# VH-VL binders against Protein cereblon (ohgt): the designs that were tried, part 22

Target 1, 230 residues: Protein cereblon (ohgt), of Drosophila ananassae (Fruit fly) (b3m1f2r157to386)
Amino acid sequence: LSRVPGVDYLEHILFPGEVLPFMIDGSLFDDEMPGLDGLIFGVGFPLMQPPEDNPHKLYGVTCQVYEKGESGRQLVFYKSRALQRIVINCDDIQGPPQYIARNPTSKCFSKVKILPEYFLPEPLKCVDMGSMSRFRDIPSMRDKYRRYQLSSTPWPADACQEYAYEEIVERARKKLEIHKIDTMPRCPIQLSFWLVRNLHLTEKMMRLTFLTDSVNTRLQLIGSTLKEES
Key: E = the ipSAE of ESMFold2; O = the ipSAE of OpenDDE; V2 = 0.75 times the mean of E and O plus 0.25 times the DockQ between their complexes.

## First folded at step 11 (VH-VL; framework fv_temelimab)

Design w2 (from k3 with heavy chain L102W, light chain S92R; at its last look DockQ between E and O 0.01; V2 from the best seeds 0.00; counts 0 for: pae E 16.0 > 2, placed apart)
Fold by OpenDDE, look of step 11:
Structure w2 (fold): chain C 230 residues (1-230), chain A 121 residues (1-121), chain B 106 residues (1-106)
Amino acid sequence: as target 1 above (230 residues)
Amino acid sequence: QVQLVQSGAEVKKPGSSVKVSCKASGYTFTDYWMHWVRQAPGQGLEWIGAINPSGGSTAYNQKFKGRATITADKSTSTAYMELSSLRSEDTAVYYCARVETWPEYGYFDYWGQGTLVTVSS
Amino acid sequence: QIQLTQSPSSLSASVGDRVTITCSASQSISYMYWYQQKPGKAPKAWIYAASSLQSGVPSRFSGSGSGTDYTLTISSLQPEDFATYYCQQYNRYPLTFGGGTKVEIK
C-alpha cells in the first residue's frame, strides 16, 4: 500500500476538481460491490495556517471516489476527486485526530461547513491523504445519495457576485497558451479553481485563493497575479 | 444502546428451509449493513452474506449463493436470513452483525445473540 | 478468497503471561480485525483496524501488523482473557475469518 510517488497531500493544498490518486495492495473493493463511485470523505490540510480569526479551524476539501483500476502487480488504484472546500471546527471532531497525522491508526468524523455558507447535515469522515492506503469502504446506496446531494446542492448566492471577469479570462488564456492549454471551464466557480491548478501560482497565492470564499475575489486575485507576471 | 435481537432456536429437517430474524434497535437501521455469520459446533466463523437496508443491495458468499436469501424490512428494522435446502452441515449458530458503511470501520462491532439451527433427520 | 491462518490454534498460559497470537493473510490486506469469543456467547469486537482497541477493551491488549502479517498481544494475561480469538479481514468478499486461537489456562 502506498501513495503515488512524489505526492504529499499533507503539505500542499488541494482544490476542487483535483484528482487524488492512491494505491492499495490487493483488492479493497470486491467487483461485486456496486456503487464505489459515490463514496464521500473529507481531506484536511493541517499544515495550512488558518486565518487569525479562525484558530480552531481545519480547512480541507470533500472528496469523492470515482474510479477503480488495477495495476500489473495486484495493486488496486483508486482515484478520488476533490469537490468542495470545507472548514472543520476542531471541537466538533469525533474520535482520535490521527487523520491529520502522517501515520494515523484511525479516522475521525466531524460536521463540516461547506464553504462559504452551509453545513453538511451529517458527519463527514475525514482522511489523512498521507495514509490513503488505509482506505476501505463498502459501496452503498447511501453513498450514491450523498453524492447526488452534494452534486445537486447549489452554491450559496453570496459565493458568486456578478462582475465582468472576461478580461481576467483573456489574460489567463494568453498565459496558458504558452503551455498549449486552450480550454477553460465556463462556470466561474470551476474556473477559479481550475486556474489555480493550471497557473503556476506561488504558495501564498494558492493559500489566499483557497481561503477566499467569493468567486469574484478569487478571480481577481488570480487576475492580479497575471498582471504582475506580464 | 445498540441491540440486535435474533429469533429463537430452530430444528429443521434436511431439505427444508429456515428463516432467522434479527431485530435492530438503538441506531439508525439504514446506516449500517447487516451481515450474517454462522458457526458450526466447535468450529470457526463463516460469513454468509450481507444486506444494505438502504436500497436493499446484497452480497453473498458464493458458497451459499442460491440457497441463502438475505432481506431487510426498514419499517421494522429487521433483517432476515433464509437458508434453503438445509443439510446436516448447516447445523450451526447463526449470527447477525452490523457493519458501518464508512471506510476503516468495516468490522462487526455489534452482534446478535445467535440462533441455533439444528438440521437433523 | 483471502485465507487467514492463525497461529497457534490453541495455547495454554498462566495469569500474568505474555501472549502473542498471529494471523497471516494469503494476500496483503488493508485492515485486520480481531474478536474475542467466550463459550456460548457471540463474538465481541476487540481490535479494529489492526491496532485500535474497541471500547471497553483493556489496555493490556494490543494489535499490530501490516500487509499480510498481524498480531494480537496480551501483555499480561488476566483470568477474564481466557477465550477464543479470531482475526477477520474486510478487504475483499467473501469476508473471511481465521481459524481461531483458543487461549486456555495452564
Scores: ipSAE 0.000, ipTM 0.501, lowest interface PAE 14.2, mean pLDDT 77
Fold by ESMFold2, look of step 11:
Structure w2 (fold): chain C 230 residues (1-230), chain A 121 residues (1-121), chain B 106 residues (1-106)
Amino acid sequence: as target 1 above (230 residues)
Amino acid sequence: QVQLVQSGAEVKKPGSSVKVSCKASGYTFTDYWMHWVRQAPGQGLEWIGAINPSGGSTAYNQKFKGRATITADKSTSTAYMELSSLRSEDTAVYYCARVETWPEYGYFDYWGQGTLVTVSS
Amino acid sequence: QIQLTQSPSSLSASVGDRVTITCSASQSISYMYWYQQKPGKAPKAWIYAASSLQSGVPSRFSGSGSGTDYTLTISSLQPEDFATYYCQQYNRYPLTFGGGTKVEIK
């Protein structure tokens, strides 16, 4: 588990790669507390939890401050970028979290669990040998088991590509304004988050796409919304 | 500290070309689009085009398509704008400016100092 | 392309005056931005997303508006505010700017 020195609330879902600008009270900074440059902090989404979920879990993202704007008299402007999806046990939060849009006046800290991002560029056929492995120990069946094992083939790449990544990108290109397409990332992980952002999905779909760890599944969920419009 | 440093002023004859450079420092060059904007003396701002340095995608104002070429060199963190077949009305200060690659924040947050290009006589 | 019409194109005002600059778009937009430019210098980002002030922008500045009509207001003009102000849209390429509003000493 990783420790994040700050955890704040955000009233909407923020996806990895998005920029989160914010302002905080400049009176919080002095010679002993000079600023937030380079800081990695957490942002939780308290409105995302369903009633059936564990009430002690808070989903969110890590953000890293990458730029400080010019100093104001009252508020200091920072830019941060969301990096990784996280989940927080609320019992680990030390201090009172505040909404980042309301210019937090205090800091809080927590340990967080970084959620994984899985991407398989092509699915391989997964042959389940479990039901057949029982024949390995039976002498009369061992030769048949070997022939089955040798005849197993990987999942055809053509079948996966027909329903996934490249098709979804092409359908999205047809629905988006050309200037938005100019911002389309190449990394499939970042692309999956970018598509959710730019296709203006329902709140339910945004929650589903945020909660999946599989980039392939996230793209399939996005693709389902594109098919429904046709 | 973010800085965009442009090449020096140019004096050119009509019909020639100019290539203005914009050296970026203090940030990850490939995280931002680089845009080019010009301003004729006493006039307003005019967008020329842009490049995404990470993939080389470009967009151009159709007014300049065929004459303007925008490129980027990731290894030197430098963007370039070349304008060919120069005319007297191309006399202007040429600016580079950066924009986030994410669509929410499509504003020019940092600008180069400007490069004066004077065409003729 | 989306045209932005700023009004007025120039104005003369005294220190302490309230100044309002308008920017009208030829169609509805979501992303209006404002820049301040002093003579001989590059423009500076001033107001983003219609109403949010950049860091270091004095609180006497404000922005508002939606759809096609946007305003920049200076509640009490100061000597350092004499400049040209530009609006800009990011809804569609080509990116366009308003013609500018030059705020001059009266």
Scores: ipSAE 0.000, ipTM 0.445, lowest interface PAE 16.0, mean pLDDT 76
ESMFold2 (binder alone), look of step 11: mean pLDDT 92; pTM 0.942

Design w3 (from k3 with heavy chain S54R T58E, light chain S92K; at its last look DockQ between E and O 0.02; V2 from the best seeds 0.00; counts 0 for: pae E 16.5 > 2, placed apart)
Fold by ESMFold2, look of step 11:
Structure w3 (fold): chain C 230 residues (1-230), chain A 121 residues (1-121), chain B 106 residues (1-106)
Amino acid sequence: as target 1 above (230 residues)
Amino acid sequence: QVQLVQSGAEVKKPGSSVKVSCKASGYTFTDYWMHWVRQAPGQGLEWIGAINPRGGSEAYNQKFKGRATITADKSTSTAYMELSSLRSEDTAVYYCARVETLPEYGYFDYWGQGTLVTVSS
Amino acid sequence: QIQLTQSPSSLSASVGDRVTITCSASQSISYMYWYQQKPGKAPKAWIYAASSLQSGVPSRFSGSGSGTDYTLTISSLQPEDFATYYCQQYNKYPLTFGGGTKVEIK
């Protein structure tokens, strides 16, 4: 578990890679606290329903301040970027969380659990068993040859298609303006979050895609919204 | 459901002041900044200023500093904008609008119906 | 102050046309907001964070851009889309709007 100082509420789900701009009253800065550059903080989604078996859990993301914007006399703009999905046991929260837009007046911190991101590559393609046949007639290789044959059986075409994220990329290109496509990441983890951000999914689908730790499953969920195209 | 209901139209003489109200309902008033924007007849939109009802922090367009006063009453969920030393160029529809810090920061997601203030001799 | 220059100030188009409205900022900004206003009504939130559609906005609308240059595009203009559109920046106070683009029936 990691401790994160500064936990605030956000009314909507925020995905890793998204920018979260906010304002803070400049009168809060002094000699001891000149700014927020580099601060890592958490935002939780109190309006997102947790899994049934975890009624005291608050899902969210970590954010890091990366830029101070131009500001008026009373307000200072900061930009932060969401980094990692987290879950918080609400009993670990110390202090009252407040919505980040409302100029929090209290420190609030908690232990958080960083949620993992799992990605499996595409299934193994066929291997030409003809080139392996010369090992079949050697007694010491017989056991290895049988194991290799079982492991080299290709998956059904439908199953391979369900795991092939490049197909999802091509379907998304048909829905998006060309200049958005220029920002499309190549990392499958980042791509899964980028797609959610750019395809304007339903709240239900956003919740489902946020809660899965499997990048493959997240991409499949996103891909299901693309099947209706002709 | 979120509603912003503004006070009725006003006719004022030059040199006087006007105070427009904006009563909020359907949400927690102290969770959102309230902004004021005006639109002269046939013209575009002009930002006047804003208030954070929770902490009382204010921001003003320099053009209106010294003439505009924005206040909020938490007990009635009502924001006010007062403009003094009125001139004919202050004739406009005055809007209140709600905003927050999210990626929607500066995004006026709900607007009042507008209050026409007419300044004439 | 950040000046926003909208272009064109007005345009005439037919139902079904593709319409593009531009908003140019006097300095680099992070995100742009767009509003639709019909005569006698308050503006309505339309596009936030440069490219995200507000709830209830038809998918024929899109927003794009970065830095100083932003666009709002209507892929197939419909009768209900005839209105004035405003861009707005959040990077620096005072908050500023573009001059508006009035979209009219040809």
Scores: ipSAE 0.000, ipTM 0.398, lowest interface PAE 16.5, mean pLDDT 75
Fold by OpenDDE, look of step 11:
Structure w3 (fold): chain C 230 residues (1-230), chain A 121 residues (1-121), chain B 106 residues (1-106)
Amino acid sequence: as target 1 above (230 residues)
Amino acid sequence: QVQLVQSGAEVKKPGSSVKVSCKASGYTFTDYWMHWVRQAPGQGLEWIGAINPRGGSEAYNQKFKGRATITADKSTSTAYMELSSLRSEDTAVYYCARVETLPEYGYFDYWGQGTLVTVSS
Amino acid sequence: QIQLTQSPSSLSASVGDRVTITCSASQSISYMYWYQQKPGKAPKAWIYAASSLQSGVPSRFSGSGSGTDYTLTISSLQPEDFATYYCQQYNKYPLTFGGGTKVEIK
């Protein structure tokens, strides 16, 4: 479990890779956000009902701030990007959970569990380290950094190819041609989240996909949707 | 179609200043950062700085020690790079390039044609 | 600044060859980007986010890597692939490029 600052709520589900712009008090986050190494915070989805076997759980994503703007009213505009799916124990939330956009000066914190993207014997991947990179050289934080790295880093292309997602990619490409979308990620993790955002899936399918921890399974689910619509 | 069109080649004397322009078209100018990169003859690529046309935020390579000034004009969708106190070592092709603000897409996806700046006595 | 070291600086290869270019970062980075440049031309975006191909890039190109080590691979070199390739990071200012790898015809 990792402590994540600024746990907020959204009315809709965000998937890793999506952008979350919001206005907050300038004092909420550190002033020094060097580029992509911005602060990581958590966002929960209260409308997403947890499975029956997970009472008092809140699903969400970690988000990284990557851009800071100024406004004339002591509010700062931030852009962030969702990074990883998380589950939050509501009992671990410290402070009043609320929408940052509605309460720009409020802060809350919680321990969060990053949801896995692969299950053994599936390969492990690493991606955007964001602000966690600052802990890389701190011995006491090395393990945490490593775990974050393992959960966030994409697998090498060669390893990804072993899972035969090419067929799904091709079907997706054909579907998206109608929308003049011809570019998609090659990394399976990125692809799975990207597809969900771009294929206009049903709410049910979006929820199902979000709750699916295996990248391969997500891709298969998405793939099945493509077949049904074709 | 996205296009970045830069101003023409410049010949300058040491100690003078040069201002290169980059006219953007085919996309919303304020949605992307505009970066400047130079390349000395036969050498690699060096990042100079960038500007966010939307908010006016700037970033610079400290190597230039304030000699570089990057500006943007929203009304004309044009970015500028001014380099002062020119030296012979500043002889290079200067490129503008746009960059998406999204982390995953934080690369130079479109480039200008380049502007040769020659600094000679 | 984050230093990016490309290897090799140059290589000679024949059409049909498998070519691998490496880029090593002085510290861990989140995303690596690759560009192709031909003489007298501006660089072209080639690979983004380590493994995603830019639109129009042939499938024979691939990118991989994580942490500090990244690679660009050409499965079967074609005549149009002879160029200089650069890696680039956007994790920390100043943005930096690798020294480049010139792929020449043998």
Scores: ipSAE 0.000, ipTM 0.490, lowest interface PAE 14.4, mean pLDDT 79
ESMFold2 (binder alone), look of step 11: mean pLDDT 91; pTM 0.938

Design w4 (at its last look DockQ between E and O 0.01; V2 from the best seeds 0.00; counts 0 for: pae E 16.8 > 2, placed apart)
Fold by OpenDDE, look of step 11:
Structure w4 (fold): chain C 230 residues (1-230), chain A 122 residues (1-122), chain B 106 residues (1-106)
Amino acid sequence: as target 1 above (230 residues)
Amino acid sequence: QVQLVQSGAEVKKPGSSVKVSCKASGYTFTDYWMHWVRQAPGQGLEWIGAINPSGGSTAYNQKFKGRATITADKSTSTAYMELSSLRSEDTAVYYCARGDTYLDYSGYFDYWGQGTLVTVSS
Amino acid sequence: QIQLTQSPSSLSASVGDRVTITCSASQSISYMYWYQQKPGKAPKAWIYAASSLQSGVPSRFSGSGSGTDYTLTISSLQPEDFATYYCQQYNSYPLTFGGGTKVEIK
């Protein structure tokens, strides 16, 4: 994606795979935007400190709407998930960037640069497919259901085999036993972002991990943290 | 400090309407959604709807859609909930509650009004 | 809508007892919250995001869970803890609450 609609700001960093709910005015995604099903929008992190070689940049993530909730006439509840890390040139932002939920009628747009590596189609947090299963046998909603399934399908195993993360997984497992967490993503890309949230890493480490464009490097960073904590 | 102060108790006849107010203070009124929740005597909690005071957009529980109207006055930092076609089953304590939906850890009602008893009886 | 089932509906316990309340969702959710309510009073925010204590909540309280199953635990029940506790989801509209768990003195 080179351009995304509905650029928004968050006060904290979202990582690919995270789910973000919105309550917004239905007019936000009106005739000027494609349908909500699969709609991609951007979320920026103003507090993210860019590298020295990237002045005047805003880091963020692309988010995809994957479910529209029941609401009143104007206000709509949207479920979205972060897909890809992005960098935005602030000069390219058109309109007033602000919190969508608090300013539901405001719109802004910007060109974005997708940062390296794959997007995460499935959320790191569990998404219940049951809510969408009701559409499985409805012809008019079949495509929507399919898209949801595809977006929540794990990446091919062969795409993840090049990464060596067994040691990190073991250290993480031990750390997470205290929290009674015994499941982790198998994909190293997913894992690299999942661990950041579930290990309660420092803000500094979160930022470093977010700004790292290599899965292996992210996992190494996280791994080093685990060593220090043990 | 954050405070939500609601209007006084109401006694209504079946078929009539009631409008409950909730005055907010101690925070920027337009920065948070205002929700309405009711509780019948001896029963649990039931969500009615919500409003974004910034834009005036509303969301409703379908159970109340058509009967419940939620509004907000920014100038007075007051939210309102009007329920029409009242029935005996609508007898309950009605609460306003501040909410947030921006973050994955938000969306809970961190502050509540003191409640307004609405009694519907013949 | 998402149904939340609390267990038990009520329990009797003594001061010093360990108390566990469960909330089961009809589908997987990411956003579970807990409230404490005393008779004649409005509910109070108690636990947010499943495991974070609201300001002022004693450390004897804890929350845990994921997916469909969540728990609120009181490690050592105190006199002021006798109340009704409700779970609530903000995962989808309509927002829903559990049926409540009344913690009574034995």
Scores: ipSAE 0.000, ipTM 0.489, lowest interface PAE 15.2, mean pLDDT 78
Fold by ESMFold2, look of step 11:
Structure w4 (fold): chain C 230 residues (1-230), chain A 122 residues (1-122), chain B 106 residues (1-106)
Amino acid sequence: as target 1 above (230 residues)
Amino acid sequence: QVQLVQSGAEVKKPGSSVKVSCKASGYTFTDYWMHWVRQAPGQGLEWIGAINPSGGSTAYNQKFKGRATITADKSTSTAYMELSSLRSEDTAVYYCARGDTYLDYSGYFDYWGQGTLVTVSS
Amino acid sequence: QIQLTQSPSSLSASVGDRVTITCSASQSISYMYWYQQKPGKAPKAWIYAASSLQSGVPSRFSGSGSGTDYTLTISSLQPEDFATYYCQQYNSYPLTFGGGTKVEIK
């Protein structure tokens, strides 16, 4: 679990890679912390339905402040970028969370769990064991070699079809205006989140996409929406 | 449901001041920023400033250099903008606008008042 | 302060035309907002966060862009779309609007 020094509410789902601009009263800075540059804080989505109807879980993202805008004497503008998906046990929250658009009046802390991003390797034509192959020929090592071989076998052909995301990218390009295509990321992790935002997916699909840890599965969920006539 | 109802048109002399009101209804007044924007005849939109009614924090466009004062009365759900030392160039329609927290962006104005025409003439 | 330059300042178009309005910022911004204003009326929220349509905005409207260059597009202009459109930023104080683009009947 990681401790995050600020947890605020956001009324909508924010995906990693998106920018969150905000304004706060400059008087909220501690003497120890002049400004917010580089600060990592959490943003929770209180309106997103948690899985399995667990009301004690709050899903969100970490954000990092990377730029201080030009600002007046009292009100300071900041830009932050969403980094990681998180889940928070609401019982761990210390202090009252506030919506980030409001002038926060107190600090709020919590331990958070960082949700993983799985990217399974591309399907292999065959398994290359290299120096591990020599264990096959040693009798006392044959059981270990077979266990290694099972753990390293390629996915079945049907499972490999679930990772054919080039078609998803081409179908998305057909649905998007030309100037949006210029902003399409090449990184599959960032692409999956970018597509959810730019394809105007339903709230249900945004929630499912946010809750999915596998990048390839997330892209396949998005692809299912592209096969349908709108 | 959300309504922002502004005070009526004003005719003022140069050098005087005007105070425009904006009565909010249909939502929790202290949960949203209130902004003030003006529009001179035939011209574009110009941001004057804003207030967070919860804590009373304000922000101003430096162009109005101590002439604009924005306040809020939580008990009546009413925001006010006072502009002093009026000049003929201050003739404009003055709007209040609610900062939308739907996306947690206080500078996005989802609801606007009907506008108050302030005419500065001798 | 961040300057927003809209282009064109006015245009004449016929019903059914495709219309594109641009808004260029003097420095990179995170989100662009768009408002529609008809004569004698208050501005209306139209597009938020560069590309998201406000509730009740027809699907013929779209927004796009990032960084310094943003567009609002009307795919097939309708009689009710004749209005002035403004872009807006709050990346930095003061909050600023573009000069507006007036869309008129040809």
Scores: ipSAE 0.000, ipTM 0.444, lowest interface PAE 14.1, mean pLDDT 74
ESMFold2 (binder alone), look of step 11: mean pLDDT 91; pTM 0.934
ESMFold2, look of step 12: ipSAE 0.000; ipTM 0.398
ESMFold2 (binder alone), look of step 12: mean pLDDT 91; pTM 0.940
OpenDDE, look of step 12: ipSAE 0.000; ipTM 0.471

